VHH binders against Probable endonuclease 4 (nfo). Designs and how they scored, part 10

Target 1, 285 residues: Probable endonuclease 4 (nfo), of Persephonella marina (c0qri1)
Amino acid sequence: MVKIGAHVSSSKSLDLVFDRGREIGADTIQFFLSSPRSWHWKERSDEEKELFIQKRRETGISPVIAHSSYLFNLASSDPVLRKKSINGVIRELKLCEELKIDYYVIHAGKSKGLKESEAVKNIIDSVKEIFSKVKLKHTFFLYETLAGQKGEIGKTTDELAQLMEPFKKENTGVCVDTCHIYSAGYKINDEEGFYSYRSELSKKIGLENVKVIHCNDSKTPFNSKRDRHEHIGEGSIGYKGFEFFLNDEYFRRLPFILETPKTADWDIKNMERLRRLIRTAPVAQ
Key: E = the ipSAE of ESMFold2; O = the ipSAE of OpenDDE; V2 = 0.75 times the mean of E and O plus 0.25 times the DockQ between their complexes.

## First folded at step 4 (VHH)

Design c03 (framework vhh_surovatamig_d1; at its last look DockQ between E and O 0.15; V2 from the best seeds 0.00; counts 0 for: pae E 9.8 > 2, placed apart)
Fold by OpenDDE, look of step 4:
Structure c03 (fold): chain B 285 residues (1-285), chain A 124 residues (1-124)
Amino acid sequence: as target 1 above (285 residues)
Amino acid sequence: EVQLVESGGGLVQPGGSLRLSCAASGFTFDDYWMSWVRQAPGKGLEWVATINQDGSEKDYVDSVKGRFTISRDNAKKSLYLQMNSLRAEDTAVYYCAKEPYYDSSGYLEYFDYRGQGTLVTVSS
């Protein structure tokens, strides 16, 4: 069965993410561990953590995905920011392990004036430091594909391959965002483009290392290098782009997470739209 | 429907003070972190300040630390930004923003979760 869900609010208490997931009929969920726009870290009570685990069992929602803070930049040339980012990731990953969150999704970073090679090196060094402080036994650390805005690292499969290479023995992988790769120049909304990208992932990353699909349409045209999510079928990607992923023999086994605008009942609507695209038999590759 | 309505902007002299207000409706206000963001002429959106549900935690962009104070009144479903020692570089449209479920990857856009904004102009 294809698992479809959405990013949900973790406001007030982490355990509520399961209530919110159930309200929209989600099979899987994603959320922030804390405010993605604050450097403050909120310690969670034992009671809250226990309730989190309990509600997960009760609802059966799985897998469970955490998204990293947007403040983090593991590529930063600013040593203060870079260190803060590293420490932030460490805290989040420790909580993920404690709560047995399955996947942790992060934006690798932005060069911010550095050469891309230097930015990549900084990210790798940052992740090395992170893994020296946190041993992941359950949680997987996932690099998210990026849209290709100036300075972003992770906008190409090659960049992701470079980031992953030193950590083959660690719980690492990739989260593919359909909007991001489309904006970055991967033409996934037609058959040739989709299979080209799939082949590229297989060759350079390994499909088995793709663990999550962020399922977002795009408000902007193909190869725009912009990150603007749109409701499924309302953007420039269109239904076909998602149909390819949902019916692929490998990708259909992954969680599909909506990060589309949170208005009205669009999460429910978007999930329904995706579900309608699912065929009974997968496309063999 | 989420609604955020900013007010309190205006023209002030450098070194002056201004207090912005935001009236929120359409959601459980006290369940969410709230933020102020701003957009200066010719620049993108910039995060300014964030406050948690009960006001016990606050965070600021470095350039406004010690000058700006974010606060909230949950009974009134209102967010505030006290701006002191204003500088020319503080000139911008200021937006009240509800904590989103998500925003653009690694970048603060707040397109779906902010009000119409209120203009603050700092000029001699």
Scores: ipSAE 0.022, ipTM 0.427, lowest interface PAE 5.1, mean pLDDT 91
Fold by ESMFold2, look of step 4:
Structure c03 (fold): chain B 285 residues (1-285), chain A 124 residues (1-124)
Amino acid sequence: as target 1 above (285 residues)
Amino acid sequence: EVQLVESGGGLVQPGGSLRLSCAASGFTFDDYWMSWVRQAPGKGLEWVATINQDGSEKDYVDSVKGRFTISRDNAKKSLYLQMNSLRAEDTAVYYCAKEPYYDSSGYLEYFDYRGQGTLVTVSS
């Protein structure tokens, strides 16, 4: 019942994400629409798009999630970089809509020398421009929670609430990354800490606006402000933090996406570790 | 159509140096971050170094910092890796890669294109 999956490679052809998801036993998948470190945009043929849609139907893998390029910085004070970032997001969202991808996850931006208030203003202005050029009918635009590394915007629920405020009538929401929020100072591996965070999310964001969980352990300690993903149970969060999310009345309905290191068969192992934490075992699918 | 051709590998004693080259064609080289990745015998791919489009930003895996230098010549459409103070654990096939990505933990998330590689063997 609980949808567990991983970030998979979109190399060669987008439709292969479904083959790769099936190979690891994923219920749900995430991938990049283009190289995360290139400004080059690859036009996709009608044949590739049709095969993508066909394979989604055939495999039943759902929800389907795209992650933005890491080159994008919607906060940038460099007008060339900011405009390239805006155009990149527009292109990716248009493809998401065409392919009916459910969620588009983005790191909102980094201040890089700006005051945080100016970075937030720049992000909001950038997103206003994006939505002036793209109307989302199916896809939700999701700000990802961030660890609070130097200049990151989106490390607190207050910051996310600010980013979302102008867009309450748009398809927007939040992706919660367990490693990021743990590093940002939310002690989610402790019962009191988990419910405190949940309550804060509910009050400031609305739980219904949380659409995706990135389920990653952390190589670094609580409140480190460092973004270093680790295999489930091998990091500082440990199994308890994931158990709270996986068994929560609301969060259990969301897709859980692993972004842990991809060596060997670790995606399969990490998914099994997560499944073992679910108190009500699903019947065979 | 995209082609990446690595060269410059060979047998070297510990403490020695090698300079790897990668000739690129079939794409707009100047528009892309470029990386070196390596694969030791029986191991997975390991990211080694990355350089941005104009060479103003460079990053390295911790184990090679201070010993390896990545560089590029956009006029010649070439990528380089200067490897100094080589150690036995640097033995690997080295690949030039267009747009490989790593996550915050150093995991290689995406590998767009790579060549056939060039073998570096560090042995006494």
Scores: ipSAE 0.005, ipTM 0.230, lowest interface PAE 9.8, mean pLDDT 87
ESMFold2 (binder alone), look of step 4: mean pLDDT 81; pTM 0.818

Design c04 (framework vhh_7uia_1; at its last look DockQ between E and O 0.09; V2 from the best seeds 0.00; counts 0 for: pae E 10.4 > 2, unsure alone 60.9 < 65, placed apart)
Fold by ESMFold2, look of step 4:
Structure c04 (fold): chain B 285 residues (1-285), chain A 124 residues (1-124)
Amino acid sequence: as target 1 above (285 residues)
Amino acid sequence: QLQLVETGGGLVKPGGSLRLSCVVSGFTFDDYYMAWVRQAPGKELEWVSSISDSGGSTYYEDSVKGRFTISTDNAKNTLYLQMSSLKPEDTAVYYCAKEPYYDSSGYLEYFDYWGQGTQVTVSS
């Protein structure tokens, strides 16, 4: 059974993510632990945390994914921003561990005038500091593939491989966003392009280290270096790109999370579109 | 109840500058993200910039980075957008908008309150 879901609101109380996931028929969910554009950290009451754990059990929604704040830049050469970012990630990961959230997805960072090699080194140093303060027993820390907008680190498998190399003994991995990699120059909507990318992932980072698929079409054309999500089948990727992922022997076992625009009932429509692309299983011998 | 009122638009030559203001009533900034969103003639709405409830972090659409600066004056409940090095492509109606706390994923549909807009026209 392929696990398909969406990013849902965590507003008011964290436990409501499960109600919102159930409302749209999601198998799996993603949400923010705090406002993704605020440095303010809201302490969660023991009651809220207990409701979260209870509703996870009751709904059976799994895996459960948290996305980091967009404010964090682990590559920053600004010591104030970098320290705030490191501390923010530490707080979010500690909550993830307490709530037994399966995956924590982060944008690794932006160079902001640094050479890419320096930005990568800064990210690695930041993550070393994070892991010196947080032991991940359940949660996996996942670098998200990025579109390659100016200064983004994580647009290529080479960059991701470099980021992961020092942390092979830690709970780390990768989240692949279909819109981002398509915009970054991976032609995943044709057979040759998909299998070339799959092979590249396998060789450079190990396929087993890919843990989550962000399943988004693209408003912009191939190789645009723009991050603009679109509804499934309404963008430049089209249905074929998603069909390859949904029916792949490895990727089909991963959670597929929609981060498409949230108008009307489009989460329901997009999940239905994805489910219709799954081929029927052969009859057992 | 909640009101967002934009001012400061106008006609400006390419390379010029404008400062937009948005006076907010009915809520305190420190609970929410605020944003500027624009719509060029015949085009869809486009997110431009956001600022956190504490004023500590700012975000910019790639095409405006280095040219536009978002800021707040929390004592006056006022949001600003300082625009410089303006291009004809910046011609649009600019809206002030509010994001719900904890709901932002960067999608425009999450903005729950909008102003009436102010016109910016950049032409020779």
Scores: ipSAE 0.006, ipTM 0.227, lowest interface PAE 10.4, mean pLDDT 86
Fold by OpenDDE, look of step 4:
Structure c04 (fold): chain B 285 residues (1-285), chain A 124 residues (1-124)
Amino acid sequence: as target 1 above (285 residues)
Amino acid sequence: QLQLVETGGGLVKPGGSLRLSCVVSGFTFDDYYMAWVRQAPGKELEWVSSISDSGGSTYYEDSVKGRFTISTDNAKNTLYLQMSSLKPEDTAVYYCAKEPYYDSSGYLEYFDYWGQGTQVTVSS
C-alpha cells in the first residue's frame, strides 16, 4: 500500500502530530521537532514523549518523519553558525532516536560565497562531527534534494552522491522533493525525464537509499531554480509527474509527504488527488 | 482571503519605544507559529521573533533579547511586537508573518502571508 501523508503542526505538544495526522487521514506524517526558525531548543517532558509513543501505536501512522530546522547550514564558513548548526542537528537527532522517529530530513547547506567544493567539504566534516556525537540506530539521516538556488548543495545527484560517500556505513539516505528536483532541472513531469532521473538515482545514489518522497507541485516553471511549492495538479509539474513516482515499483513503497500550503482542506484534497493516481499494479523496471 | 496588516511603525529616537501590531484575518494563531521579521536597507531579511502555542512560547534573536516582546491577543487575532531601547540598527521594514508547515528553501523566505510591512526608523 502506498503511504500518503503530510507535514503537520507540532505546536503545543509533539504527540498532537498524530491527532492532526489522523484528522486528515494521513498514513504517514512529517513535522518539526521545534521551531524551525529559532535557535531556541524546547526540551520535551517525559510525559509528552510517552504520549507521543502511545499515540503512534494507537493511530498506526508510519513512518514518522522529522524535518530539520531551516536555520542550519552545515556548509557555513562562519564557524559560529556552523557549530550552532552541528549542535542543533545533534540535539534533533538525539530526540529522534529517543522517540524512534524513522527519518530525519535536512537541507545539507548553502555555500554562501564559498566554492562548491569547499561547501561540500564543510558539510562532510560537519556530518562527521555529528555522527561522532550521535549514533543512529533507528533514525535515518536524509539529505533532501534542493531546488538549485544560489549556493545550495544537494541540487544535483552528483552533489548528493559526494555527501553520502563517506557515510555509507551510517544510517543515511536521500529524501527526494519533486518540486526541488523539477526546479533544479530534472524533467520528471514527462516519462523520459522521470526514468532518466530514476536511472541516475539508481546509478549514483542507489534507489534503496531513497527513503522519503516529498510530494510537491511547483509554482514556478521547470528549471526555475526556485523553491515554491504548489498544490498537486495546480503547478507546472502536473499530475503526470506524481503518477510516475506513485506507480513506480520502488518509489510506491516509500512514504509520500505533502509539503503544500496549509490552507483550508488542501491536505485532504491533495492526498485524495495523489491516491487517485495510484494504479493497482506497479510499473516494473 | 488570508491577510496580514502591519501597523505601528514610525520615526523614533534611539532609546525610544514602538509597538507594532499585526491584524490577522483568514486564519487563527492556534496551530501556527507567528513571527516578526525585518529587512534593513541593503541587508537580507532577518528573523526577529516568534510566538507559538497562542502565546505559550516566545523566541527572539539575540540582538533584540531583553528589548523586544512578542505577544498575541487571540480575541483580536492580533500579533504585537513591543520594542524598547531602540537602536539605529533596528531600522528596517518590519513584517508580520505566519510560519509555514511546508518546505520552502531560501531560509528566512519560508514565512507565509507577508503583509505590506511597517517602516521603523531609529535616528537621532
Scores: ipSAE 0.016, ipTM 0.345, lowest interface PAE 6.9, mean pLDDT 90
ESMFold2 (binder alone), look of step 4: mean pLDDT 77; pTM 0.791

Design c05 (from a05 with S103Y L107T; framework vhh_7zox_3; at its last look DockQ between E and O 0.53; V2 from the best seeds 0.00; counts 0 for: pae E 7.8 > 2, unsure alone 63.8 < 65, grease 27.2 > 24.2)
Fold by ESMFold2, look of step 4:
Structure c05 (fold): chain B 285 residues (1-285), chain A 123 residues (1-123)
Amino acid sequence: as target 1 above (285 residues)
Amino acid sequence: DVQLVESGGGLVQPGGSLRLSCVASGFTFDDYAMGWVRQAPGKGLEWVSDISSGGDTGYADSVKGRFAISRDNAKNTLYLQMNRLKPEDTAVYYCAKEPYYDYSGYTEYFDYAGQGTQVTVSS
């Protein structure tokens, strides 16, 4: 079955992500390990970790995905910010390994005035340092595709290929965000554009290295370079873009995570909208 | 245990200014992101602004350039300076500890929020 879910709150206690996922009928979930706008690291008790494992088993919700804090910038030329970012990622990845979280998704970084080639080098150096201090046995470290807002690294398949190249023997991969790639100039809402992007991913990155789909419509037009998520079918991508992903032989096997606005029952409505786009198998003749 | 006390609301004419305050207790204020959300009559909660423990700020598009969030960690106090107020800013404003942030800039659920302070913008 196609695994469809949403980003849920991790507030109070990590195990509650499973209750929150179940409440909305999610097959798979994503959450932050800490507030995405705080440097505070919340130490987790053995009891909390045990509850997390228990509820994962009881609910059967999988895969389980963590998203990094938005404060991290692995590209930063500011040594204080870069050190804090590296240490933050290390702490989050260690917890991911303890909890057997399947995927850790990160925005690779922003150049912040650096040349993009220098930002890419800084990210690679940062990730080398991270992997020198944490060894991933279960969790995959995933670079997320980005919209191309000022200075973002990871907006093109070429940039992602560069970021991944030194780490092909590590548990690394890519998370594709539909809003981000649409805003970055990949016209995934028509057949030619979708298959062109799919081919580019296959050639430059290897399709098997795509592990998660962030399933978000866009408030802004194609190629806008803006990151503004919208409810499924109500944005510029429309239903066809999601239909292509949901029915692709490879992508359909990946978790689809909604990161759409969190008002009312919209996670439930958006998941229903996605499920209606899944084609049934032909009846045998 | 966690207590957040908002103040500074009131009735103001369009184009006016207000400064909201939120005094926090029951936790280590410096360690947490803080934010403001609002609820207009008959509407859901809308994220307004937040500030990380490290001082990084975010704003909803509807308030960018008009509102300024700040924090005074020595006083355990969060502020929202609201300038060039419009009738559509009329709402109850809530101070929130660790506001949930989605990727579109909308926040729906807060675990820790105060009782709120009413801001009414009318002539």
Scores: ipSAE 0.013, ipTM 0.338, lowest interface PAE 7.8, mean pLDDT 87
Fold by OpenDDE, look of step 4:
Formats: structure tokens, sequence, C-alpha cells
Structure c05 (fold): chain B 285 residues (1-285), chain A 123 residues (1-123)
């Protein structure tokens, strides 16, 4: 069954993500472990952690996804920033393991003046260090597809393949963001473009390594290289782009997470829109 | 207990200026990014500006060049200088601890926000 959910606030207490998920009728949820724009790490009490685990069981919301801080740059040529990023990821992953969070989604980084090859190398080295200090038994470390903004690494399937290559024995994978790949130049809003991208993923990454779909429309046109999410059907992707994913024999098995603007009851509306696009039978490749 | 107390709001004419203040207590102020968010009638929460613990500033496109955020860590106070105010700036302005926004436009504060101060720009 297709699981539809949304990014929800983890403000005040982590356990509240399940209450907030329930309020909008989510099957799955994503949230930040700490402020995504602060280097400050919020320690969680044992009571909070236990309540988290309890509410997860009670609500049945699954899978549970954590999104990394936006401040992290594993590609950074600045040793201070890079180290802070590495340590930040380590802390977040440790908490994920402790709470048995299923997926950890991260933006790999930005080159910021580096050659792309150097940026990729830095990311790989960073992740090696991370995995030397964190053993993932439950949580999967997922690279998110990026829109192709200046310096972003992970904007192409080739880049992601490079990032994943050294860590095939680790719990790693990819989170596909529909807005990002659309902005990056993958024409997923028509049938040919969708299957082209699917084929590319299959060939270069392996479909089995795609674990999460961020389901976002785009405020900007195709191949804009901008990251601007829009409500489902309100952007330039349109309903068809999402229908292809939702009815694909493989992708329909994955969690679909809305990261659309948080206003009024749009999460509910967007989830309903997505659910209406789901067919009884999947589309065969 | 964490407290954020906003002040400085009021009624102004278009083109006017206001300076908001926020006094923080109950936490180590200088360790946290602070910012301003606002909510206009019938609209969602909108990120306005933030400032890191180190003084790095950010602004929404709608206020760039008109608003200036600053902080005085010695006084545990956050400021927002608002110049060239427009009717569309009318909103309740909240001081927030660790505000954030994502690429979808989602805006929130991670822990706390004040009660807000009303800013009204008349037409």
Amino acid sequence: as target 1 above (285 residues)
Amino acid sequence: DVQLVESGGGLVQPGGSLRLSCVASGFTFDDYAMGWVRQAPGKGLEWVSDISSGGDTGYADSVKGRFAISRDNAKNTLYLQMNRLKPEDTAVYYCAKEPYYDYSGYTEYFDYAGQGTQVTVSS
C-alpha cells in the first residue's frame, strides 16, 4: 500500500511528531531532529525518547524519516565547517539509531568553489569518517537528489552513483525529490521523461536503493535549477508527474513525503490529491 | 522558563519606519540563532529575518533592503529595524528562537516564540 505523509514539526518535543502526523492523517512522517538552521544540538531526555517510541507504536505511523540539518556541508573545503558537519551528522545518526528511525535524509553538500570532483571526494571522505564512528544497524543514510543550484552535489544520478559506490556494504540509499529532479532537468512530468529517469536510476543507482520519495511540485519551470516547492498540482510539474511515481510498481511501495508549504490545511489537501492519483493496479515497466 | 517579549509595534503610514525589540530570558541568548516571523491576517507564518549567534543575517526577499536585523547579546535583545514600510507588511511580528524555513517556504520556530507585536501599515 502506498504510504503518504508529510514533513511535520518536531518543535518542543520529538514525540509530538506522531501527534502532528495523526492530525493530518499521515501514514509516514519526516521531521528534523534539531533546528535545521542552528548548530546547537538539542539533547533529548530519556522520557522524551520513550514517549517517542511509545507513540510510534500507538499510531502505527511508518516509516519514520529524519531530515538532516541544512547547515551541513560534507563537501566543504573549510576544515572547520566540514568537521562540524561530520560531527553533526554523527550525532543525528546516533539518535536515529537509538530511536530506530528508518531513514536519514541528507543533502550531501555544495562545492562552493571546488571542482566537482574534489567536492565528491570530500563528501566520500566525510561519509567514511562518519561510518567509522557510527554503525548503522537500523537507519539508512539517504542522499537526497538536489535541484542543481550552484555547487550542489547530488543533482545528477551520476554524482549520486559516485557518492554511493564506496558504501555499498553500508545502509545507504537515495531519496528522490520530485521538485529537485525536475528542476535539475529530469522531465518527470511526461511519460517518456519519467521512464527515462526511472531507467537511469535503475541502471546507475539501482531502484532498490531508492527508499524515499519527497513528493513536491515546483514553483519554477522545468530545468530551472531552483529549489522551490509547490503544492501538488499547483506547480509546473502537475498531477501527471506524481501519478507516474505513485503508480509505478516499485515506487508505489515507498513512502511519499510532502515538503510543501505549511499553510492552512494544505498537508491534508495535498495528501488527498496524491491519494486520488493512486490506481488499483500498478503500471508495469 | 524561556520568555520572549516583543515591543515596538504600532500603526504607521506607508513609507514609515518602526523598530521592533525582543527581550529574551530563560536561556543562553548568544548561543542561539534568533529571528522574526510574521503572520498577516488570513495568511500563514512567514519568515522575515534571522541572525545567527555569530551575527550572520538573512532576509526574506520581500523585506530585503528595507529591514535590518541585529542583536545585542549583552542585553539579550533582538532588534528589527523596519524602513519603507508597506501595507503588505501588516502583520503580527513574532520574535522566535531558532526560526527556520525550508525551500518549500515552510516557516517555523524550533522552540519558542513570543506573543507578538502588531504592526499595521495603513493604506
Scores: ipSAE 0.118, ipTM 0.620, lowest interface PAE 1.9, mean pLDDT 93
ESMFold2 (binder alone), look of step 4: mean pLDDT 80; pTM 0.815

## First folded at step 5 (VHH)

Design d05 (from c01 with D30S D31S D56S; framework vhh_7zox_3)
Fold by ESMFold2-Fast, scan of step 5:
Structure d05 (fold): chain B 285 residues (1-285), chain A 123 residues (1-123)
Amino acid sequence: as target 1 above (285 residues)
Amino acid sequence: DVQLVESGGGLVQPGGSLRLSCVASGFTFSSYYMGWVRQAPGKGLEWVSDISSGGSTGYADSVKGRFAISRDNAKNTLYLQMNRLKPEDTAVYYCAKEPYYDSSGYLEYFDYAGQGTQVTVSS
């Protein structure tokens, strides 16, 4: 069965993500370990960590994905911001390892006036420092595809390939976000565009290194360079784009996470919309 | 120990007003986003409002124009002025430390909440 789920609230206590995931019928979940707009960090009790592990087993929700803070910029030329970002990632990854979180998704960074090649070098140097201080035995560190907003590093497959090259012996990979790649200029909602993009991923990154699919339709047009998520089938991508990913021989094995607007019961509706796009295997008569 | 103590809830008729207060201790109150979240009977947690350390405010669409959040950093106190109350505002209201919500207003995170104060809007 294809595993479909959503980004859920981690408010109050991290173990509650499993209760919230179960309420919406999710197979897999994503959440924040802390406020993504704050440098402050909440230490978690041993009791909360034990309850998290227990509820994961009881619900069967898996894989489990953490999204990094939005404040981190591993590309930063500001040594204070870059050091805070490195320390923040180390802190988040240590908690991921303790909780057996399968995937950690991060926006690599923004150039902020640097040449893109210098921003890439800074990210690589930052990640080298991170992996020198945290051994990932379970969690995979995933660069997310980005929409191409000003200065974003990770908007092209070539940039992601450069970021991954030094870390082939580490638990690293990529999270593909459908809204982001569509906005960045990959036309995944037609057959030619989808297979062109798949081929590019295969050649430059290796399909095995793609670990998570974020399922978001787009409020904005193809190649808009804007990150605005819409309900499945109601945006510019439309059902066809999601149908390609859900029925692909490789991508269908990955967790599919909604980060669509959350009002009322929309996660339930959007998961049902995705499930309806899955084709049944041919049956010989 | 982080402590958040809410007060000011009660029973009020539709169209009425209440002012909630939250007294914080155990952390540097002025350095954190603070907010109000609520839980209606049989419903999940809903973000209501938040305020940054610098005083920037946010409001859920359901309360915008009716509620006003404020803070007094000298007194470590967070407030919610609730006007033109509706039956659908009936909920337990929690003071929350470090709330975060997405662009649609969905409550994604907070790290601590108080015990809550009951607000009942009944005709």
Scores: ipSAE 0.736, ipTM 0.883, lowest interface PAE 1.2, mean pLDDT 93

Design d06 (from c01 with D30S D56S; framework vhh_7zox_3)
Fold by ESMFold2-Fast, scan of step 5:
Structure d06 (fold): chain B 285 residues (1-285), chain A 123 residues (1-123)
Amino acid sequence: as target 1 above (285 residues)
Amino acid sequence: DVQLVESGGGLVQPGGSLRLSCVASGFTFSDYYMGWVRQAPGKGLEWVSDISSGGSTGYADSVKGRFAISRDNAKNTLYLQMNRLKPEDTAVYYCAKEPYYDSSGYLEYFDYAGQGTQVTVSS
């Protein structure tokens, strides 16, 4: 049925993400391929890569999602930072292809004083270079919806549509984060707001191009433009928003990944909370 | 080849102190974040402390004010001074290269660890 999981630690060895996912009862997992605060890269042994593929098969955990480094800015006007970002993404995507990782989630970039149109152009040019150097046969490159913090590109469906337009023939798509879209001004926790947003996704990017749902409640109010994740049901979104996504005819087919606070056993509790919202039939409109 | 060799663990009474050391080889030690992570019996890996190449330090809330991390780049050595030890500090302590933790303190990544050193806090 509905696949629910969480972002898990990839410490020590990448294959351990499957053991960690199984320990919390996850159906699907997300993780980092390297330290998201470092430009240094660790080459993985053939043994580790084979063990990763083997454990995926043994656990049945799927789909598998990688999150990009936080250091990348594909919009950067600094040519050194942009080149480092492009090379970093290429390196991460090559490993994703090798490991048969299904989705790669990235924050498109920050304008940092550029006009929005210039930042968008820089991101498109960066992604064109990336796809010229790595062919995605399996992995989908997913722009994540952003909360609308200062300079963030990808905070509206229109921005995401612009970023995707040149790459319709490539494995590209969108990761929808519930906290981000709520904070950006999409009222997904009432019926009208949910179906309005769903319609907007369908018309502007194509519903089939939404590939992953990040399930995060919000510590901050609707339209706050703040990125502050909260436990499921304890934030401003509340259970109703998650119920709409989990029971939607299309979204229920996607992996649901928690990036909620991880103290104690909260991933287990939050997954149980999400599972309790699932119904046999979709929510009527 | 990257090698991290921990030492300094042992049995200590509650309230006591231990100093852990980690000797690194096979990489430019001064360029990397280094840290300590631990695994208590029956539990997962927990971030304890880290130190940047520039010397900035971070500590898990459970050890803040009791533990002090430091590094000697000339000796390729990482240290953890552990004071006012509690039974809850009982764990295998690992030296970790490039540890990363999220804002909640959850350990999300490191690329290499040593074989660990056992710390037992018991009467």
Scores: ipSAE 0.735, ipTM 0.886, lowest interface PAE 1.3, mean pLDDT 93

Design d07 (from c01 with D30S S52Y D56S; framework vhh_7zox_3)
Fold by ESMFold2-Fast, scan of step 5:
Structure d07 (fold): chain B 285 residues (1-285), chain A 123 residues (1-123)
Amino acid sequence: as target 1 above (285 residues)
Amino acid sequence: DVQLVESGGGLVQPGGSLRLSCVASGFTFSDYYMGWVRQAPGKGLEWVSDIYSGGSTGYADSVKGRFAISRDNAKNTLYLQMNRLKPEDTAVYYCAKEPYYDSSGYLEYFDYAGQGTQVTVSS
């Protein structure tokens, strides 16, 4: 069974993510550990942490995924911002380990006027410091594929391979976002483009290191370099791109997370749309 | 106790202006991301604008260029200057503490919201 879910609100209390996931019929969920646009960190009570673990067991929702704050920039040349980002990631990862969260998804960083090579070096140095202070026994640290907006590091498979290379012995991997890779210039909605991209991932990163698929259609055209999420089938990718991922021998084993617009009942509708694209597995040959 | 008290709403003709204020108490205002959200008659909650504690701002496409959000951390006050008002801007406007967005940027929840202030744009 392919596990399909959505990004759900973690407002008020972290344990509520399971109630919210259950309400929409999700198999798997993603959420923020705190407001993604605030540096304020809320310490969680032991009661809340226990409720989180208990509700995970009771609902059977798994795997669970945390998305990092959008304020972090591990590439930053500003030492204050970079230190805040490193400390923020350390704090989030410690909570992930404590709560047995399976995957932590992060945007690696933005160059902000740095040469790309310097930005990559800064990210690697930041991640080395993070792993020196947090031992990941359960949680995997996942770089997310990015759309190629100005200064974004992580928009190509080559960039992601460079970021991962020093950390092959750590719990590291990649989260592939369908809207991002389509906007970055990978034509995943045709057969040749899909298998070309899959081959590139296999060759440069290793398929086993891809851990999460973010399912987002795109409001903008192929190779637009713009990050604008759309409902499944309503955007420029269309159903075929999602059909390729959902029925792939490897990718179908990964959690599929919707980050589509949340107005009305759209998470339920989008999950139903994804499920309709899944083909019955053939009998073993 | 967290409190957000909005004021400045009222009746105005199309093309007019209003300035909304929100006085915050019961928390360290300067540490929090703040925003304005609105609910038009018969519609859901719509994000209008937000402001980070450091002053960075965001606006919904429907109000960009017409509205300006600002904050005075010394006075624990959030403002929304509304210019060139349209009938479509008719709504109850809420001051929101730490609005939460989903990963696609759609408003999910608030940590706290005030009672709201009614803005009616009618000729």
Scores: ipSAE 0.013, ipTM 0.337, lowest interface PAE 8.0, mean pLDDT 87

